# Ledger of designs, part 46: VHH binders against Beta-methylmalyl-CoA dehydratase (mch)

Target 1, 351 residues: Beta-methylmalyl-CoA dehydratase (mch), of Chloroflexus aurantiacus (a9wc34)
Amino acid sequence: SAKTNPGNFFEDFRLGQTIVHATPRTITEGDVALYTSLYGSRFALTSSTPFAQSLGLERAPIDSLLVFHIVFGKTVPDISLNAIANLGYAGGRFGAVVYPGDTLSTTSKVIGLRQNKDGKTGVVYVHSVGVNQWDEVVLEYIRWVMVRKRDPNAPAPETVVPDLPDSVPVTDLTVPYTVSAANYNLAHAGSNYLWDDYEVGEKIDHVDGVTIEEAEHMQATRLYQNTARVHFNLHVEREGRFGRRIVYGGHIISLARSLSFNGLANALSIAAINSGRHTNPSFAGDTIYAWSEILAKMAIPGRTDIGALRVRTVATKDRPCHDFPYRDAEGNYDPAVVLDFDYTVLMPRRG
Below, E stands for the ipSAE of ESMFold2; O stands for the ipSAE of OpenDDE; V2 stands for 0.75 times the mean of E and O plus 0.25 times the DockQ between their complexes.

## First folded at step 23 (VHH; framework vhh_lunsekimig_d3)

Design X7 (from R28 with G54E; at its last fold request DockQ between E and O 0.84; V2 from the best seeds 0.00; counts 0 for: pae E 3.2 > 2)
Fold by ESMFold2, look of step 23:
Structure X7 (fold): chain B 351 residues (1-351), chain A 121 residues (1-121)
Amino acid sequence: as target 1 above (351 residues)
Amino acid sequence: EVQLVESGGGVVQPGGSLRLSCAASGFTFSEYSLYWYRQAAGIERELIARINSEGSTRYVDSVKGRFTISRDNSENTMYLQMNSLRAEDTGLYYCATPFEDWYNEDVFDIWGQGTLVTVSS
């Protein structure tokens, strides 16, 4: 039908194309409750309005990753409905604080195109910007996806691969908190370890595991209004590469973040997503574990109350992380690794 | 290194039986759908059987009821039991899986080298 939108195939994208994504979304307290029940996140900033107020906010803000999933989910019908693989993220910067009641919308720009040598697929690079009802940026990021061609004989576009940032510079971070040693409650935060106490190269096993349920990962993906069919349609996926519905990679990101509370409780919020790779598929029945490495400690200009940590969090399936599974000597990921996530958190400094 | 290796081919009489094996290495075998293809001389390779990660099977009509695909995830091995063999079953038999190389940002089919089955009187 002319009324059914099949999404874009690789040859439908044009360099410089701007896409306004459908379905602006008002985030509700109900959405927050569902997000919390899916991941069990214990970070006090997003759990407690009094705690958030002690940091200079009006109320408990929306979790950065819930913002990310909602902004990301709006893009799926247009960008990745016909994708084979979600390849990576770069330059993910969180902006204005988001609260329940805020309405988010997303626009994307095609900033790169590369047809693969087999002529059947291509990689689309997009820069996506999520804004609130006041047109303030709440999140921007780059992602690239491998998208199927409709017609293998369609002519290839000129190849353009954008320059991708290695990380979001500390000078570009939004730091909406003010920390007072007199008012910061370490007991409510859940840890006495602050920015000063972590060392570059330190590895932290988060210990606990969380098993994924089939309905759970589908509910999470629906909560974000993410329509990627590989997560939902077993009638089709029974014939696919795995014979099962695969778990949305962002579900793993949120599980890993929630697990990281044990060891990083004072990592108040994610301020940036620097890169991320979904290294192996995940399925219902898998038990997710995680560990983290401190990649950098970054002073925030003009601030002595709060600092930034660049963190790698690695998630595994069915493999506890006491020995920090990662890559072998040849650089290949351990088969149990399902996520390699490079992000920046904000953490109080000692006063 | 991702690899599939077929074995068990040979010469059999019509009505006979043969069991093919496909040994896998270098990837998480239990998660992938697996396929048997065959290729008669001068003909394009054809899919004949599939088994997915949950054990669901599918066969083309010409082999249904005579061939049985199975997998042993503990041994990283897929099998094709071929019974009531006919002359038209003669050909090279390949195992395959569609594989995703996350590290190199690519997807491609992995194929074995094939094992020859000859059905002749």
Scores: ipSAE 0.414, ipTM 0.767, lowest interface PAE 2.7, mean pLDDT 92
Fold by OpenDDE, fold request of step 24:
Structure X7 (fold): chain B 351 residues (1-351), chain A 121 residues (1-121)
Amino acid sequence: as target 1 above (351 residues)
Amino acid sequence: EVQLVESGGGVVQPGGSLRLSCAASGFTFSEYSLYWYRQAAGIERELIARINSEGSTRYVDSVKGRFTISRDNSENTMYLQMNSLRAEDTGLYYCATPFEDWYNEDVFDIWGQGTLVTVSS
């Protein structure tokens, strides 16, 4: 149909191209409820307005990852509608706190292109910025995605792979909380362990696993208004590489984050996404496990009440993480690893 | 290293049967669709059968009802049971899978070396 939009294919992208994404999204408590239903997050900050207020906020904010997914979802119709796989993230920085009632919109710039060897697919790198109704940046990040070509004979673009930052500097972190040690309720938070109690190199098995349900991951993906075809249409995907629908990588991130409550309950929010890699696909029926490693402890300049932890959370499918599966001696990921997520969280200090 | 290795080819009389095997290694076998191709002398390689990760099968008309594609995920092996073989079934048979390497951010097809099937009286 002439009135339908087939989306962009790899050869349609141009380096430096700016794309304004439809559609703005007002986040509501309904979204929060559904998100909670999907992942069962128990973090106190996003669960309790009084708890959030004790940290200086007006109410419980929108979960960092829900913000991420919504901002991300806006990009999909233009960037990754015809994607094979969402591959990774870098340079993620959360800005203004998002609350129910806020409206988010996203803009992206193409910052890299690389055709794959098969000549039928390529990788698109984009820098995306999400803003609220006041044009405040709530989130920015770089992601790259593998996209199909419409015409396999289309000429390959010049290969440009952008330089990606290793991490977001602590000085660039937005810290929207004020913590009073005397008033911080550890019992309500669900853990006695604060910033001071974690050690660099410490590994934490989050123990529990969550099985992905087909309808559930699709519901999650729809919640974010992510329209990537590979997630929904079994009629088409049955004939594809896997023969089934692939799970949105962000779904895995949120599952892992939720699981991380056991061991990292006082990680209030995500301040930065330093790097994220979807190393293998996930499907319905897979059970997701996760473990985390403390990569760095960072004092926040001028603050003694709150610190930053750089954390690597690794998620696996059908593989418990008691032995912390990750990479082999050659640097190859364990086949069960589906997520390598390097992020920075804010956590109260003991004082 | 990702690899597919075919076996089971040989010489058979018309009307006979053969069972081909395709052994996989180096990747999560159970997750991928698998394909059988064949190439007769002087003819381009053609797709003849497919089985996806959920066991759904497809066949080209020329082999439908005679060939059966199957897989054993526990053994990382795909099979092609060929019955009622005909002279026109003669050729090199290849197994293949469209592989996605998410870590290396690349996509490519994995091919076996092929196994020869000769149907001759």
Scores: ipSAE 0.732, ipTM 0.884, lowest interface PAE 0.7, mean pLDDT 95
ESMFold2 (binder alone), look of step 23: mean pLDDT 78; pTM 0.776
OpenDDE, look of step 23: ipSAE 0.224; ipTM 0.665
ESMFold2, fold request of step 24: ipSAE 0.377, 0.316, 0.345; ipTM 0.745, 0.720, 0.730
ESMFold2 (binder alone), fold request of step 24: mean pLDDT 78, 78, 79; pTM 0.775, 0.775, 0.780
OpenDDE, fold request of step 24: ipSAE 0.083, 0.725; ipTM 0.610, 0.883

Design X8 (from X1 with Y32S N52S E54S W101S; at its last look DockQ between E and O 0.02; V2 from the best seeds 0.00; counts 0 for: pae O 11.9 > 2, placed apart)
Fold by ESMFold2, look of step 23:
Structure X8 (fold): chain B 351 residues (1-351), chain A 120 residues (1-120)
Amino acid sequence: as target 1 above (351 residues)
Amino acid sequence: EVQLVESGGGVVQPGGSLRLSCAASGFYFSESSLYWYRQAAGIERELIARISSSGSTRYVDSVKGRFTISRDNSENTMYLQMNSLRAEDTGLYYCAKPFDSHNEDTFDIWGQGTLVTVSS
């Protein structure tokens, strides 16, 4: 039927194209409850209204990653319904604080196109912007995806690969918190270690593991209104690439972030997503572990109460992280590594 | 690093049988679908059989009923039992697996192939 939309294939994208994604979404307390139930995140800022109020907020804000998944999910029917891989992220900057009751919508722009050597797929680079009901930016980011062609004989578009930022500059971060050293409750936060206590190059094993359940990852993906068929339709996927429903890569991001509480409890919020790769597929039955490395410490101009840490968090499947699994000597990821995520967190300072 | 090594090819008369093997390493074998392709001279590779991680099989019509794909997860090995061979089955036979998400250039990985020649 003309009324059924099969999604875009690689040859359907045009450089500079702007796409307004359907289905603006009001985030509710119910969404927060489900997110907490799925990941068990323990960061005090998003768990406790009194804690958030002590930092100058109206109430507990929506978790940055829940915002990310909702903004991302709106793009899927248009950008990645016919994708076989989400290849990376860049320039992810969080903006205005989001609370339950806020309505989010997403618009994307095609900023790059590159057909692959096989002539059957191509890479689409998109810049996506999520806004609230007052048109304030809550998140912007770049991602690139490998998308199938409908017709292998379709002519390749002119290749344009955008220059991608290495990281979001500290001067571009939104820092909506005020921290009083005398009043910051370390016991409620769950750690005595503040920005001052971490060193560049330090590696932290988060030690705990979480097994993925089939219904759980599907429910999480539905929570975000992410429509990618590979996560849901076993009737098709039994005969597909892996013979199984693949776990949404963002589910792994949220699991790894939640695991990182043990070792990074005062990393109050994610302020930026600098890069990320989904290095190997994940499936129900996999047990996710994580470790982190401090990549940089960044003073926020004009602030002595709060600082930024650039962090790499690596997630693995079925492999504890006491020896920090990563890449081999040839630069290939260990097969157990499922996520390589480079992001910036905000953390209180002593001075 | 993903490695796929085919073996078991050879020369056989029409009506004969061969069993091909594919030894695999560098990925979670039990989680992956696996494929057999063949390539006759001057023709593009064609997918002829596939097996899912759960053991479901599919075949192209030209080999259905004559070829059987199977897997042994304990040995990280896939097999192709080829019966009632015909001259048109002659070609290079490749095992393959689907693209992992970190490989930007293609969506299938192949071995080097093993030659099957059906002649009298």
Scores: ipSAE 0.000, ipTM 0.364, lowest interface PAE 10.8, mean pLDDT 90
Fold by OpenDDE, look of step 23:
Structure X8 (fold): chain B 351 residues (1-351), chain A 120 residues (1-120)
Amino acid sequence: as target 1 above (351 residues)
Amino acid sequence: EVQLVESGGGVVQPGGSLRLSCAASGFYFSESSLYWYRQAAGIERELIARISSSGSTRYVDSVKGRFTISRDNSENTMYLQMNSLRAEDTGLYYCAKPFDSHNEDTFDIWGQGTLVTVSS
């Protein structure tokens, strides 16, 4: 039909193209409630207005990942509707704090294109920026996806691969909190361990598991207004590779983050997303476990009250993480690993 | 910017040996898997050896027992020791890494290659 949008195929993208994504989204307490109901996050910053106020905020902010999912979801119809695979993220940087009542919109710029050797697919690199109603950046990131070609005979674009940061430098982190040691309530936060107490290389099993329900992951994906077909249409997916609907990778991220509370309760928020890989698909019925490794411990210049931790969180399906499953001796991911997430969190220091 | 520079290629007789080097820069070398590819004339480029960040190695059958891939993280250099060379080993040899060091399923980045010619 002429009025329906089939989405973009690889050959439809142009280097330097700017895409304004529909639809602006006003985030409300209802969204927060639903997000909480989906993941059971217990982080004090996003759970308690008084706690947030003690850190200099006007109220409990929107969870970093909820912001991410909302900003991300808007890109799906234009960027990845015809994607074969989400390949990765880089340069994820959170900016202005988001509160209920804020309206977010997303714009993406095509910053790289590379046709694959098969001539049937290509990689699209986009820089996406989420802004609030005051045009303040709340989140930016680079994502690249493998996208199908509609016409295999379409000419290959010039290959342009952007420079991608391995991680967001500590100097580029936005730190919206002020922590007073005297006023930081460890009991309310749920842990006595602060930035000073963690060591690089430390591994933490988050112990608990959560089983994914079909309705829940779909509800989450809808909450984010993510329209990726593979998450919803069983009629089509029944005939697909897996014979069932695939769980949105971001759903796994949020589950893992929630689980990480046990061991990382004072990780206030995510300041950066350095890398993310959905190594294996997840489905309803899978039980998600998670463990984390401290990759780096970074002082924030000019700050003595708060520090940054670079963290790798690995999520597994139907496999507890007491032995920290990751890669085998040959460098291959354990088949149970479904997420390898490299991110930076802000955590109070003891001062 | 990621740079991979191969060296050590040349002409050698069958049964001879060569050692290739790959000097790497512009990325966290110790955290990346590294690969050797080769491309014979008229043949598609093929992966022949792999070394993980942990030092685990894999080889294609045609080079097993003859080739050894290794790395020196202190020097940001990868090596390919090639022994018992055969005529069919002739080709352009490329050093490579995954585009995304954290995602090995991404496409690879190659150097310019070094030519290995095995002939009597």
Scores: ipSAE 0.000, ipTM 0.290, lowest interface PAE 11.9, mean pLDDT 93
ESMFold2 (binder alone), look of step 23: mean pLDDT 79; pTM 0.788

